# VH-VL binders against GCN5-related N-acetyltransferase 10, chloroplastic (GNAT10), part 1

Every score and structure here is a prediction.

Target 1, 215 residues: GCN5-related N-acetyltransferase 10, chloroplastic (GNAT10), of Arabidopsis thaliana (Mouse-ear cress) (q9c7g6)
Amino acid sequence: CASTESLTSLTQNNAAEIELKYLVSQHGWDVRRLNRDDEDEIRRVSLVQAEAFHIPLALFDDFFFMFFQAEVLSALLYKLKNSPPDRYACLVAEQTSETETLSSSSVVGVVDVTAQTESSVLRYFPGVEEYLYVSGLAVSKSQRRKKMASTLLKACDVLCYLWGFKLLALRAYEDDAAARNLYSNAGYSVVETDPLWTSTWIGRKRRVLMSKRFS
Below, numbering starts at 1 at the first letter of every chain, in headers, positions and changes, except where a header shows other numbers; Kabat numbers aren't used for antibody chains.
F, E and O stand for the ipSAE by ESMFold2-Fast, ESMFold2 and OpenDDE, each averaged over both directions (binder to target, target to binder). V2 = 0.75 x the mean of E and O + 0.25 x the DockQ between their complexes.
[cut] stands for letters that were removed.
The coordinates of atoms that the task and the answers printed are left out; those that the model quotes come from them. Centres of patches stay.

## First folded at step 2 (VH-VL)

Design a00 (framework fv_dalutrafusp)
Fold by ESMFold2-Fast, scan of step 2:
Structure a00 (fold): chain C 215 residues (1-215), chain A 117 residues (1-117), chain B 107 residues (1-107)
Amino acid sequence: as target 1 above (215 residues)
Amino acid sequence: EVQLVQSGAEVKKPGESLKISCKASGYSFTSYWINWVRQMPGKGLEWMGRIDPSDSYTNYAGKFKDQVTISADKSISTAYLQWSSLKASDTAMYYCARQGDYAFDIWGQGTLVTVSS
Amino acid sequence: DIQMTQSPSSLSASVGDRVTITCRASQSISSYLNWYQQKPGKAPKLLIYDASNLETGVPSRFSGSGSGTDFTFTISSLQPEDIATYYCQQYYNLPYTFGQGTKVEIK
């Protein structure tokens, strides 16, 4: 189900304050845009994503993890600096609390939303000129037992409406059925699957393109 | 204290309706799925279905889709499992269980349902 | 539906013994498997989640391992209070499915 209360709240707020307001407040989680002026929050976000997507190595893992985290941080900083505010957002989830002050240490979930026009996606949606691509969905290991990812995905729906997009798209690994079930429960449907040959190249797994359309 | 408290044991006749409850306390009810699990006497565990209390979205195992209804009332933090017409084969212990992303970490104590003439 | 098969269906062991239970999935489920303990007359209790992670408050003698289709649950030193039926459960795909259970008794 879509959140109408968060959208109503945002409509009443001044544009200057929107980036600091919550897009969704459900399931004990508040989801908002990353505070781009908070360097500690930017570093925290990159750590959460790096931990979620890191593949541990037997030797020198600490070194490779630091390198991977630095690359994640660099990519985030580049997107924040070079993307228009209505075509890219990094969304963060924090536990609902009595405190109204923003704290970088409270961020435990992240997702990225980017406007795209890739023809390989648009070929499946005649009449659509652009879409929002959902990526980098990451939840701190300690919080994976709560419905945080669902709340992050609802915030993506809110941004889709606010920015005037009619299509959300994402890619998930075909053999990650828990992720595919999460996305299906959030209203996404399978569009295409990576070719079989991609699964044999250096252990690469097949991915599935999924989409959610709004009228 | 995080708890799920289920309604008491029921003794019913075939054809009767029944609604059993699972009341949550000590946590944000809408932040977790509530699952229903059946255990027939002397048998193992069977997943029946689940509900998201925030929007009442449900998933059912195919075997149970047309046999039971799962519902929830978030205003009183209670989930329900309901039969319109009980059969003797419905005799079992029924558990509710809380789930975030991974596992059923908190379980109700169970409701024993006996259906006999 | 994904079928979960446990072996053995029952076992008897002495206090202090290492007990091993195996769970097989009919298709690959990655690490998406949990282990539960059910003592006589009680509700099940989560012991292991995501194949190998020990739930908070669960004794360290319990452990899990495996990925794909083959999973193992181990009690390193069986205690009297461990008399129970143990179940594996996959959460890779709906509907969720449990193994048939392994009854652990003391000799």
Scores: ipSAE 0.013, ipTM 0.532, lowest interface PAE 8.1, mean pLDDT 82

Design a01 (framework fv_dalutrafusp)
Fold by ESMFold2-Fast, scan of step 2:
Structure a01 (fold): chain C 215 residues (1-215), chain A 121 residues (1-121), chain B 107 residues (1-107)
Amino acid sequence: as target 1 above (215 residues)
Amino acid sequence: EVQLVQSGAEVKKPGESLKISCKASGYSFTSYWISWVRQMPGKGLEWMGRIDPSDSYTNYAGKFKDQVTISADKSISTAYLQWSSLKASDTAMYYCARHGYDFWSGYFDYWGQGTLVTVSS
Amino acid sequence: DIQMTQSPSSLSASVGDRVTITCRASQSISSYLNWYQQKPGKAPKLLIYDASNLETGVPSRFSGSGSGTDFTFTISSLQPEDIATYYCQQYYNLPYTFGQGTKVEIK
């Protein structure tokens, strides 16, 4: 037997509750955690990331894109199901709106934040036992989307503070000057580049490890 | 028209506190980063740090992180640079400057006229 | 931090001369380099951004070129009003860093 009649309290939102839900609101962008109970939003996130990271093929690209998107979706679902709420977050960015209703179609930017202990990163930070890894940042290079990307990165800073981590780390392609510049302007500094031997993989570009410290 | 107007020259003694200002006009104050740049007498330019006035998020050059505080008051479109305890080595001209429009833009398109700070005993 | 080194530290030239200043970064900065002019007693003024783009209102005799670690700034025909110190500045990584400056004087 369940208590039955407070559907209004379950769905009630006001300005203060909406404000507490958002990690960052600036430059016309609101950043919050993905709603794991919204299947349409999860699919939208996987589409945004798949479109940003897909490498087009000359033949059967639509077919291979479908499989790539399905893999991105599968990985997202796995992380949402199997990660503690203070060790993984998928952050979404949407245009600032006066409505209280969240829409999966309004999501235009995404970034993942994952707690990690990889030796390839920690070897550069004696005394640090774990860090937050920033990945899957999916935005266009337009001026508005660059401002959106900075807002997503500030939300990563907020999570770092809230979860008690002292280090944020990410990897960017060595030849992607725009992305590297975005990260540098957000306070990240280059630590190291991928070893030359990693460039032996067909289609794989060298990356640089970048980090941001908090004390 | 875009203008950055800085507060007037200051003469202080070592150990005193100081807060200088940079008042912006002619544009949306919260849409552009503002940087502070130091120039010691007869020397070149040194970037000290920057602030996003929309949320007061700051970045500092390592040399200046423990020496100064950068802040902004968006209600009066003013950015600030503050010292809790001045040293003789802080004697310099201090400039505020506006960044380009893009978040990743690190060029300075408009500059304040400068505030001369003299610290002597 | 990325170190920016300018050469020469100072030069004297005649009106109408071609003046070239170089700027070297301690690591590759792609094209994320700007050039500023500072006249005595005044604030710096942006002349060139992103290595080669002329700022609005700046005379066409000023130009910039280069990428990676080596950059040049040129005044094609020096005018008396060009007496100033010129600075390069990288914004590839924080902290932003300036070259030490090149003082341009007229003979």
Scores: ipSAE 0.000, ipTM 0.474, lowest interface PAE 13.1, mean pLDDT 81

Design a02 (from a01 with heavy chain H99L G100E D102Y F103D W104S F108P; framework fv_dalutrafusp)
Fold by ESMFold2-Fast, scan of step 2:
Formats: structure tokens, C-alpha cells, sequence
Structure a02 (fold): chain C 215 residues (1-215), chain A 121 residues (1-121), chain B 107 residues (1-107)
């Protein structure tokens, strides 16, 4: 096999560095956009989200978890390939590290930000034509550090400003007090609660729509 | 090394006010939540509430919301638990604990030695 | 609030015995469960976090397992220094809640 050096490889390295620029560095956490060229990082993100959002089943849970993770991975790959870079971002959090041994990517938190125009949200915001939807907020259970999720949400604020959007929106389960308190502390306010009847369906919990506005 | 040092034992009468302290050292005080946990004599552990020292934001367990006040002074790395009017039923050991943070749902990893509060006529 | 129920409330066992304590949550808490040891006159000490992870410095005879609503804490070979009350605690939702405790004594 033949190995050659080229100006193209240097240009590619510069582009990768631009994609990995940190949006927020605070409380020992660095938040940046996911490196779409790093397959290990993409798989890590899908695992972190799958672990956070998987609902255990009575039997064959390991099988269903593998299926769920594969579905999360496929959705992530689709969004990375088909979304404009100023209308979708997957943000990752990693611990600030001074150790040479930890120089490889170690993603421990993740959140998705997507530009949307859903009428179910816009009906509550006359004059707003589009918003950034925050979803898939997850942190690895194996990590024990303060302020990671809050730092990820702060990075969403930065993207909202940089992309020129006026509204951030998200949904949380009504009975998830930790998530609702996290979002409230980050400046989100409840807009709507899912109709009471939606909680009567098997396996479905009632949700609340929350929003954060910018002038 | 991480350490939480609580104030000494207190003996009070019903109706008196009290403020007990938990002084933190060995880590960044504003980077971790501090919880307060009650243990009545011969009984189990009850979580009372927590505070984020960086902005003094608090969460309380329902039964304690109107009974106590949790506060913190980041300039001296100290958290407080306060009663405006003590009752005999407040007799208990009170622990402070540092929370490891996971999505605002941390767990106590380091505990203070405890402050015994006795309320009797 | 999530209720945590431990079983048994107390047990007496011999040195070297395998001791098992169970903890049940009133709703699914995934694996957001800790186990604590409290020796007489001392503050609680974290032994197991995230249902199955052994805290640094804790002897390997202690272990945890389970997910969802049912959790188990095991001491593989009871030692005299293990005489204590053990508590499970969920940190899935606020308020954090503890089980009522299991007192472990030597015969």
C-alpha cells in the first residue's frame, strides 16, 4: 500500500476543526457539535440517547434495546446526512480533560436541536414562523458530574442566537419533576399540557410543552 | 480531600428559632448540590431538600416546604438549614450531603457527620 | 412521590452467610437506585450507585442488581463489621426517597 501527503488532507483537517469548535465551556464541561465523520462518536451518541429513553420490557428487553438503539442510530445518521448545518445540530458534552490518555473523544451527554414549523407549537406564538425544537437530551448514567445538562441547554441558547431564531421549544413528561425543574431553571416556561385523555392510552404519559423566547 | 463539617448539637425549646450549618471543603462548592436529610430517633432517613449554591435555587420535599428554609453562602462555602419556630417533632439527627449531579438528579456521595437537634420543654 | 419498600425490615445471620435485601419502587426508576450502609452512631455511607456499580473503596463482597421496580442488594459472605442498617434510595425523581431500612445483625 502507498501512503501520500497532500494539501487536500490539510484542508480536510481544518474543516473538521471548524465543526468541533466549542459553543460553551463551563463547569468542567465542553459542548460542541457532533463530529459527523467520527463513526465511534456517532455510535456513542446513539447509545447515550438509547439508554436514557429506553423503556424496559418484561421479556426480551436486551433484544428490544438493541433494536431501539439501532433505530436511534439510523435516525441520527439520516438527520446528519439530510439536514442543512444551520437547521439541525447534534450537540455533545465531554469533560474538560488535561490528561493525554483521555485525548480520544468521550461523549457523556447529548442533545438535538432541530428547526421546525409544526402548527401544534406555532398556534401558541402568533407572529413566529419557525422555532428550534430541543429533544433527545440525555446524559450518561455512568458519569457523576454537576451542571452537564444545564451546559447543554446553554449551548442550545447559543445556537438559537447564532441561527437567528426567536423561540426554543421542547416537551417534557408532566411527572418528570427533575426534567421540568431543569428546564424551568434554564428559563423555559410551560405553554401547554397534553389533554388529560391522552394519559388513558397504554404506555403513554402526559406531556407539557415548554418554551423560551428571545427578543 | 472532600469534607463536610456540620455545626454542633443543639438543645432548644418549642417555639425557638434555630439555624444549623454545613461547611464544605476540598472541592468547588458551587459545582455540587447540597442536600439535607433528617433521621428521627430510631427511624429511617428522610430527604428534606437540596440547594444549588451557585444561585441558591432550592427544591424541597413537600412535607418540609413550609417547615424549614435551606440557604447557602458561597463566600464561606457553607450551607444552612433553618427553622423559624421549632416543634418537639423536629427532634432528630440532621445530615448534609453533597450530591453527584446527573441531569439535576444527583445522589449523595459525601455526608457530614450530623447535627443532633433536641427540642423539649 | 415514589415509595421505596425494603424487605426484610430486619435479619439475623451468621458470619460467612449470604445476605440478600430487596427494594421495590412504586413506579419504574430505571437503574437510578443507590444503596447505603449506616453503622450505629455514624452517617450513611454510599456502597452501590446506579443499582449495580460498586463505589470506590467498598469491598467486593457487596453487590447490587435489578432495574425498573425490583432491586436486590447482596453481601456474599457476611463479616462482623457489616452489622449495620442498609437503605435503598431512588434519585429518578424529586423528592428523593429512601426505603425504610433493613437492620442486619449477627446471630
Amino acid sequence: as target 1 above (215 residues)
Amino acid sequence: EVQLVQSGAEVKKPGESLKISCKASGYSFTSYWISWVRQMPGKGLEWMGRIDPSDSYTNYAGKFKDQVTISADKSISTAYLQWSSLKASDTAMYYCARLEYYDSSGYPDYWGQGTLVTVSS
Amino acid sequence: DIQMTQSPSSLSASVGDRVTITCRASQSISSYLNWYQQKPGKAPKLLIYDASNLETGVPSRFSGSGSGTDFTFTISSLQPEDIATYYCQQYYNLPYTFGQGTKVEIK
Scores: ipSAE 0.015, ipTM 0.495, lowest interface PAE 6.3, mean pLDDT 81

Design a04 (from a01 with heavy chain G100E Y101G D102Y F103S W104S S105G G106W; framework fv_dalutrafusp)
Fold by ESMFold2-Fast, scan of step 2:
Structure a04 (fold): chain C 215 residues (1-215), chain A 121 residues (1-121), chain B 107 residues (1-107)
Amino acid sequence: as target 1 above (215 residues)
Amino acid sequence: EVQLVQSGAEVKKPGESLKISCKASGYSFTSYWISWVRQMPGKGLEWMGRIDPSDSYTNYAGKFKDQVTISADKSISTAYLQWSSLKASDTAMYYCARHEGYSSGWYFDYWGQGTLVTVSS
Amino acid sequence: DIQMTQSPSSLSASVGDRVTITCRASQSISSYLNWYQQKPGKAPKLLIYDASNLETGVPSRFSGSGSGTDFTFTISSLQPEDIATYYCQQYYNLPYTFGQGTKVEIK
């Protein structure tokens, strides 16, 4: 019950301003929705995510990175064009500045939030019809800090409330202690772990499904 | 030198309030979580909860939620554990311990000396 | 909550003996397990982190192994100063949970 009236009032009086400006400002980080009209910002986001999720190759890595980034960019553009504004958001983090003239190049963290109805998740939550899926959490190499990632996850909480969803879900590799503890610190709990045989396949690692209830 | 120094032993009656402290020195207080761990006489260790002093974000074990409040004052590098109304079952040794909680350091490398709390009629 | 069960609850051994303590998790916790030593009247001390890593300053006679649900802590040659209660602790999920402890005594 604490602070629910504040969030309700904020939604009613400043919905458009919140959506366009900032969802969370904490620990020197500002988190807001990606500006769909800023082509440079879209490209910056794709670079941050590509760098975070790229698996280097011994031969022709520069060419493969180029293609991987292009795929990330293509997917982002598709989602931005084809998703309703209350069912998909790309959230960006930038360092708090004394000026409002920070460029898209100041974006140093990213996370995607997508409304989903997958049975592989909903099977664990009787009575829930849809949830927000958190993915693509990426922090620029020079800025890998728990405070920025934590702030991005708080912004996901705010968005969950604003859009009227009751459940946030995500997946993390079982052996990624940093990611798993980050999510646990943000209030997520393990729901399910991939079967042991998942790791017998080339390129596959066991994952855990984690969730956070918001009511 | 990293140190966590806890307040002295307390003897209280059921229904009384209590606030014990854990003062940190020798490191950046806001860069580490502070956890509280209970040990009842002759029993094992129980994790109660933790706080991030940088923003006072807390997590509690379900057993201790609504029984205690964890807080911190970063201006004096001190964390607190508080009861609004003590019960005889709160008689225990209480430890504070730090853990980094970023990429690595998910272990309690430094502990306070403990605060013995005795609650009896 | 993840439940941690240690075996045995207590043991008595002679100086120079190999001592083995087992810790079992109620679900898979990968390698997210720490071991602590608590001497009478003192705060716990970290010995091993992430299942098998020896903390700096801790004697090499202490070791840990295991993953998933079954973990082992070993003292290769028991010394008088090793009289203590030993605890395993998981950090796979909140709340963090400890085993019930294994009391190690000298015969």
Scores: ipSAE 0.006, ipTM 0.500, lowest interface PAE 11.5, mean pLDDT 82

Design a05 (framework fv_dalutrafusp)
Fold by ESMFold2-Fast, scan of step 2:
Structure a05 (fold): chain C 215 residues (1-215), chain A 123 residues (1-123), chain B 107 residues (1-107)
Amino acid sequence: as target 1 above (215 residues)
Amino acid sequence: EVQLVQSGAEVKKPGESLKISCKASGYSFTSYWISWVRQMPGKGLEWMGRIDPSDSYTNYAGKFKDQVTISADKSISTAYLQWSSLKASDTAMYYCARLDYGSGSYYNEFDYWGQGTLVTVSS
Amino acid sequence: DIQMTQSPSSLSASVGDRVTITCRASQSISSYLNWYQQKPGKAPKLLIYDASNLETGVPSRFSGSGSGTDFTFTISSLQPEDIATYYCQQYYNLPYTFGQGTKVEIK
């Protein structure tokens, strides 16, 4: 029956549009949830994050980078398979175009949002039972001038609201001026700093816990 | 238009106190770190420290930690560099500079600089 | 602290010449290096960020390359307005540190 097919197609299209809807479109960037059915997009996301967080080695760095990227990829696949859709999201940023279509190759920024209940965070927020943890924020070097990271953080705010959470939290290195400034600009405030005794001559860096609260 | 305007030249004697300013305009003052950079006559650039105006959090280079105080007043979009007791070795040009966060989460660059404040300390 | 060693300390070249300046870090800093130009009597100006990226509004004759410990800054065709001192600066770790500068003069 054509009428039955039309109604089914309309409801399926509506659901698909909601699932693929852009969370934020600002500063020339569109931010949406990762398309978990797109293997190329998953690989692109792992590459963007691996490039941002890889520390180069003097010997055989290309092999070590490949191993690091594989670990990033496997962690992403694990999260996508094993996390409820309202407790984990990988968000991707792509350039706003006149023809708005999903494109795995155009992904140039990434951030992860995970529901957590860690006591090391919750001890600072009496009455809060869980929070969204922001991590893995990474942007392609070639896109620095387009305010992509700020737009990704706004998308985290949108998810916090949509999922009914009241608290966003993240950690940044104390000595990372750009990261601390970025998070402060997005409305995050310092809650605690790692104790001095967590720093050693072997290069352990002090971190700060930052949070953003919603009513 | 983004601008950092610094206070005028100062001539001081050793032991005197001094506070110089850097007034920001054309952008959200609390959205960027402000750094102070020293340049001694005929020498290169030395980073002294930085401040996050949103929470007044500061970081100093070890050499300057006990010699100067960096502060900011977000109500007037102004950052400050202060000495309690000047020494002849403090004679230098002092620049303030804005740290750009850009679109990248890990980038640190000084995209806009003040014109500089010349501080001369002599007896 | 990370030490930045810049060479040469000064150079003199003719208009149209290719000029190269090198900067060496005491430890690996990945690509976390910027290049600045300071003209006589003026504040420094950002030219290159993150080792190889040209700042907006900066002429294409300026370029940067390198990663880890060894970095190069190049002016492909020197112009009279390029008379200045050039500085590299690392932002891998606090405190930020600058090279000692390279003074570029025209013959």
Scores: ipSAE 0.006, ipTM 0.482, lowest interface PAE 9.9, mean pLDDT 81

Design a06 (framework fv_dalutrafusp)
Fold by ESMFold2-Fast, scan of step 2:
Structure a06 (fold): chain C 215 residues (1-215), chain A 119 residues (1-119), chain B 107 residues (1-107)
Amino acid sequence: as target 1 above (215 residues)
Amino acid sequence: EVQLVQSGAEVKKPGESLKISCKASGYSFTSYWISWVRQMPGKGLEWMGRIDPSDSYTNYAGKFKDQVTISADKSISTAYLQWSSLKASDTAMYYCARHWELLDYFDYWGQGTLVTVSS
Amino acid sequence: DIQMTQSPSSLSASVGDRVTITCRASQSISSYLNWYQQKPGKAPKLLIYDASNLETGVPSRFSGSGSGTDFTFTISSLQPEDIATYYCQQYYNLPYTFGQGTKVEIK
């Protein structure tokens, strides 16, 4: 009798530990913080982001992609070493264990969250001294990539609450309707659009600043 | 309650453009993907592509990527499949079907739109 | 692309017979497989999802099993209304791919 109860207790304790590890578990996706001690996971994250943000070149694209991926990796390692644990996080999405039975790279989505104090953002929020900036949202080539992105954004909400921040902000290109709709559906609202002259003068596309507030 | 209603049969000539529709009702249109599936006369089913109506994000099967455009209008809960220039080989029955992201199965299908392309 | 091969391509059986159809994937797809029924002139209908789960409203005589590369669909006691073409479909990777279909007829 006591033996079966002890085994049940051990199973419950293990489940609780797993629950505490994950910030969000929805739509078959688990989102947690990157394990900074896992070199394979760090390299996987760099690959996912490099693939999402790489602009292909007509010639020698494989060579330039390798270079770009190396730069993404270097930037990630720098942030992991030099950021306080309550002011920067790299969040990773992996498929819930019960739905993935085959051995493969577990990380299929990534997003970065950084505490910032830029005046270009804070000028729109009197009384706010700092905010969490969402960037580097990337999902691998998978059948469920869009709901994975939504789950990563929910994890950013959880982290904002846990760290005591009241504002999330991000920037998206004005002509990227898919990204803007994704963020809008996640509760973000447009605050400002880059001036028309900015893209012509500097050679960059216009962006929109979007934000999500918590009271 | 849940229903997908497709536009009526079309008879076209090679080189003409065409846009067919799939109107959804009885559920939250933006919560499900809409896929398009082709069935050539006497042949099996071929998945062409899908769209998430919440942000118009699309995925295409390789052989259809440059042949058709999939779009959606959230305001009227309608998904579309469009050809800029039809070929005789496009003659087929076209189905729309919804699926939920947690489990990618097609639980509701439209009745089909027969497209005939001949000179 | 993942290729799905069904066997047999067609069969004829009597009312009350046990009918078995197999589906083979060109690579492992875990349990990410669905089965559909298509009656002449009609849209396909979902019968089985995730290899072995019966869709709501579908008669219990239909069942599915298998994992990895080999899958089986069974009708335990064939009825006249079961005359149709049956398709397997993988959803492990995009693009989604269907088997070529198995036509079931009553003799």
Scores: ipSAE 0.007, ipTM 0.444, lowest interface PAE 11.0, mean pLDDT 81

Design d07 (framework fv_dusigitumab)
Fold by ESMFold2-Fast, scan of step 2:
Structure d07 (fold): chain C 215 residues (1-215), chain A 121 residues (1-121), chain B 111 residues (1-111)
Amino acid sequence: as target 1 above (215 residues)
Amino acid sequence: QVQLVQSGAEVKKPGASVKVSCKASGYTFTSYYINWVRQATGQGLEWMGWINPNSGDTGYAQKFQGRVTMTRNTSISTAYMELSSLRSEDTAVYYCARDQYDILTGYFDYWGQGTTVTVSS
Amino acid sequence: QSVLTQPPSVSAAPGQKVTISCSGSSSNIGNNYVSWYQQLPGTAPKLLIYENNKRPSGIPDRFSGSKSGTSATLGITGLQTGDEADYYCGTWDSSLDAYVVFGGGTKLTVL
């Protein structure tokens, strides 16, 4: 009905306006929430993440990459559509500029934060009922900078505070020294390492659970 | 091919400063961190610090903090390491080295040939 | 002084196997990847092993690396006279805020 459609439109506009506020501006990088009304920006984010996490195939790689990117895009659209604004955010990083107009082409880094209640994490934190999970950290290959990734992680800290969460958690592969050093420098500490036997599963790599706690 | 080519040997007096250059070729200079490592005669490797050639950000080993300055010039793909207030114990071969990935990892896949700095009176 | 401990020297005959140890703590080897570098006399160091056990292209499979707890090991099989060099382990030390540390070096003599 018309009244329902009008209320939905207003709610969507308010959410988009909130998403344009910068959470952190440091070291030449601005981090804000993804503009869900900008289809070009949504496509740019999916491309940045797809390029970072794509595993190349020997045959038909272009074909499979297109499908992988489509899958990443579909997942992003679903999360944006179906998640409450204080339980999921896609954060984007762009170079600091005095311009008042945001550009989808300026997005060079991405990270996702999602409210979770998984027992595999909460078992290590008695008294904690939920946490923010950090995932999908990706930086455009044309502009890779440790300070950009650190600023994205700082924005996760700000979001944790704003949403009233006390715990940030993430998983990194044990054999990803660059990621583990980045997270350690951002204040994360190792909680648990996947059991050695989990590396025997085909396609399964051993991971470490890392966390950052706020009082 | 990836190459790091360093400036020639230097002889300095105690109290002077020395500036060593490291010219990169064969890759995108701004995409990889450059580290500086020195080695005194008959001694081991000693890490001095890193520079991000894109941003100009630096990190220095505590031992050299206040005496070392790392800079770069992106127009000529060259990194610099300047060490001031030279002492005889600064006599060493100074190497530049590229971090293997486009973020800091602390392992170095390509090294310059080294620059001998001799501090003597 | 070096933060990581290596034996100062090791020796073996051509065709034999040697291992070079590198010992540290939880803040360095225990929590980070280990690299190994070969330095031939009068030359710059060369990356031999990275991420504990991986070889760059061009490094023969006679060279291997491993890590257990706070210690790492470089293995060399089928020793050749051309392997006579100084070998260094290296890693990050998380307690020193983005600080790289090296072992004291091991001189390999091929008898």
Scores: ipSAE 0.000, ipTM 0.432, lowest interface PAE 15.7, mean pLDDT 79

Design d08 (framework fv_dusigitumab)
Fold by ESMFold2-Fast, scan of step 2:
Order: sequence, then C-alpha cells, then structure tokens
Structure d08 (fold): chain C 215 residues (1-215), chain A 121 residues (1-121), chain B 111 residues (1-111)
Amino acid sequence: as target 1 above (215 residues)
Amino acid sequence: QVQLVQSGAEVKKPGASVKVSCKASGYTFTSYYINWVRQATGQGLEWMGWINPNSGDTGYAQKFQGRVTMTRNTSISTAYMELSSLRSEDTAVYYCAREGDFWSGYSFDYWGQGTTVTVSS
Amino acid sequence: QSVLTQPPSVSAAPGQKVTISCSGSSSNIGNNYVSWYQQLPGTAPKLLIYENNKRPSGIPDRFSGSKSGTSATLGITGLQTGDEADYYCGTWDSSLDAYVVFGGGTKLTVL
C-alpha cells in the first residue's frame, strides 16, 4: 500500500504543478517559465540556444562552441538578474507526461520575451508606448518540431496578456519561408522589410519585422 | 489524406489572363504555404512564387513580378494563381505544391495534378 | 541548363545502384538544404528527399541523399523498372530574392 499511496501523491503533485506552473499545454508540449533556481535548466537552455545559433568552424569547432555557449549562458544570467519578472521571461518547452516529474533534461525548446521601446518598431504603432520582443526561438536538433515552436509562441501571447502589453514583435529573414509561415500561423503580420540596399552589404540578408497586436 | 486538386486545362490568346485554382483537402489549409511551379513541354521545373494562406502574404519570382497574382479563399480551402499578359512562352503545365513543415522551407511535399495552359494565336 | 547542374541522363540495369549528382554554388547548395523530386512520365513531381538526406513517409530506403560542399547526390539502390523517371534536385538562393532553384533534371533509364 505504501507504493500505492506514493503513486497517488505523485499524481496529485503533478496535477498541481501543471495547473499552477504551465502557461500553455498543447499538442503534447508544455510551456512554462525557466526555473531560475535550477542551474541544470539554465545550462540546458544555453545549450539549446547555442546549438541553434552557432556557426561551425572547420578547426577546433568544439573549443569555439564551448566559448560561444559560455557567452550565451552569461547573457542569460545577466537578463535573469537585471530584468524585472514582468518585463523579461525565458520560456521553455518540454514534452507532456502525466506520470513523470518535471526535470531540466526534458527542456527541448526555448524562446525569450523582452519588453522594449525601440522607435524603429513603435513608429508603426501610434499610441503604443512599449512592446514585447520575441527572440532566441530555438528547438533542440532532436526535437525540431513546428508544433513545439507554435506552443512557445502561444505562451508569448499569454505573457503579453498577463503583463498588460498590447503588441508582440519579432524579426525573421525574408527568405526563411518555414519561419515566416510559423509566425504567420501564430497570428503575426509583416510590418516592414529591411531596405533593399541592405542586401548589397557583404553577408547581409533582408529581414522582415512582424507583429501581433491585441486590443 | 492530403490532396491538392487543380482546375482544368485552359486555352488562351496572347495578351489574355488565366486564373488557375488549387483546392486543398486533408489538412489545415492555413498552416502550409502554397507554391506555384510551371513546366513547359519537355523542359524542367520553374518556380513562380508562394502564398501564405493564413495571412495572404505573397512572394514572386523576379521573372513574373508584375504579371502574376496569387490569392486564396480560406472558406473553401482554395489557392489561385492568375497570370496576365500571356505570351506563347507561357505555354506550360502549372502545378500548385504544398510547402512542407520543414525548418528551412522550400521543399514541396504534395503537388496538384497540374493544369495545362496553352497560349496560341 | 539551370543554375544547378545535373547530368541529362543516367542508365543502369535492374538491381544495380545509380547515383545522380547536382552541382551548385555557395549561395545555394553550399548554404541551404537540398530536396529531390521524382517525376514519372505524365505525372506531377513527387518528393523523394528533403533536408539533404531525409525521406518522407512512404519513400523506400533504396532512395538516399547526401550533400558535400556545393554538391548533392541522390542514390538509388536495387534499381527497379518503376524507377524510370526524371529526377530533379531543388534548393533556394537568397541572393536571387526569394528564388527557388531546380536542377535541369536527369532522365533515368532502366535497361
């Protein structure tokens, strides 16, 4: 019976965690805020983002990757320390499981949401004083799934509502049709495309500003 | 199952316009980009452009800019491609194709059966 | 010929292996994923390979893809008469303003 009571207690604790902790639970994915007290989870988030944005080098790539990951980790720690909890959040996605407890190793997707006041964005939205900027959207290479990314974006909508913001904004490359389709399906609309002249600079690609507005 | 069904063959005079339809079924129409690709008899594949059925946003190949218009009607899960100022070299089979849910984009996982457009004088 | 170069034809006997090459540049194949399409006579193209080396459901493992530098290769093992078709590689090139690029096509003949 001790084993039966332990299972019942665990089930009740998992239900309470889901009810109180998760912002969104859809399509087999749960999204919540990063547990800033969990050092393993902070390291996992940094790894997921570093892997998504690292440009591999032919020689000694593993050493350069370690340095890049350390930089990503330092930036994350800085944001967590220096941002009010209602103006910055790192959101994590993990697989839904009713019988398992939450763990940092289950984190497979990440997105950052930051309050910003940049004039290059606000000029398109008269009457709006600030917006939430969506950035650093990354999914583990083993879990590259559009539904997980869509669930992360829905969690950004929830935070926008909870924090009282009226505008979400992000930037994506114009030629990244999969990313543009993802954001458009999440309710984002193109506001601006980088000027054509920027594409003439070495290595530059055109980007689009996309936004989602709430009344 | 996923299916794209296109409208029937068209014969047009030079200078006319043609509008081809592509009706989607078996999936959420607004969740996937639709691309248009043509193929002249005995020739290779030529990409024309894309439409996002959710937003209505479009992107066109430079060669067709100013002559092509892509639209959609979400209530009937149908995409349209209209090509104006037709020339004899526009004689081809026109395909609609769904862009798969791939991270990088531009890979076409399902294709319509094709619509033959003949431009003759 | 298209921006991506394929041999115009290739042939082999049933049961053999054949490879079809697709050569581009750093601005297309070198930087981007490659897809492969099979077009049987009188039909629409069918996706065989996406993201360089992945197969959609329903495509047998006899079909494989690879990419090295600015070139990609489609491999077909255990060749069957039903494999006789035109094969196209495809990718994209951001320098061409949202331009999707296909190879010129390779006609596979099973002798």
Scores: ipSAE 0.006, ipTM 0.454, lowest interface PAE 12.0, mean pLDDT 80

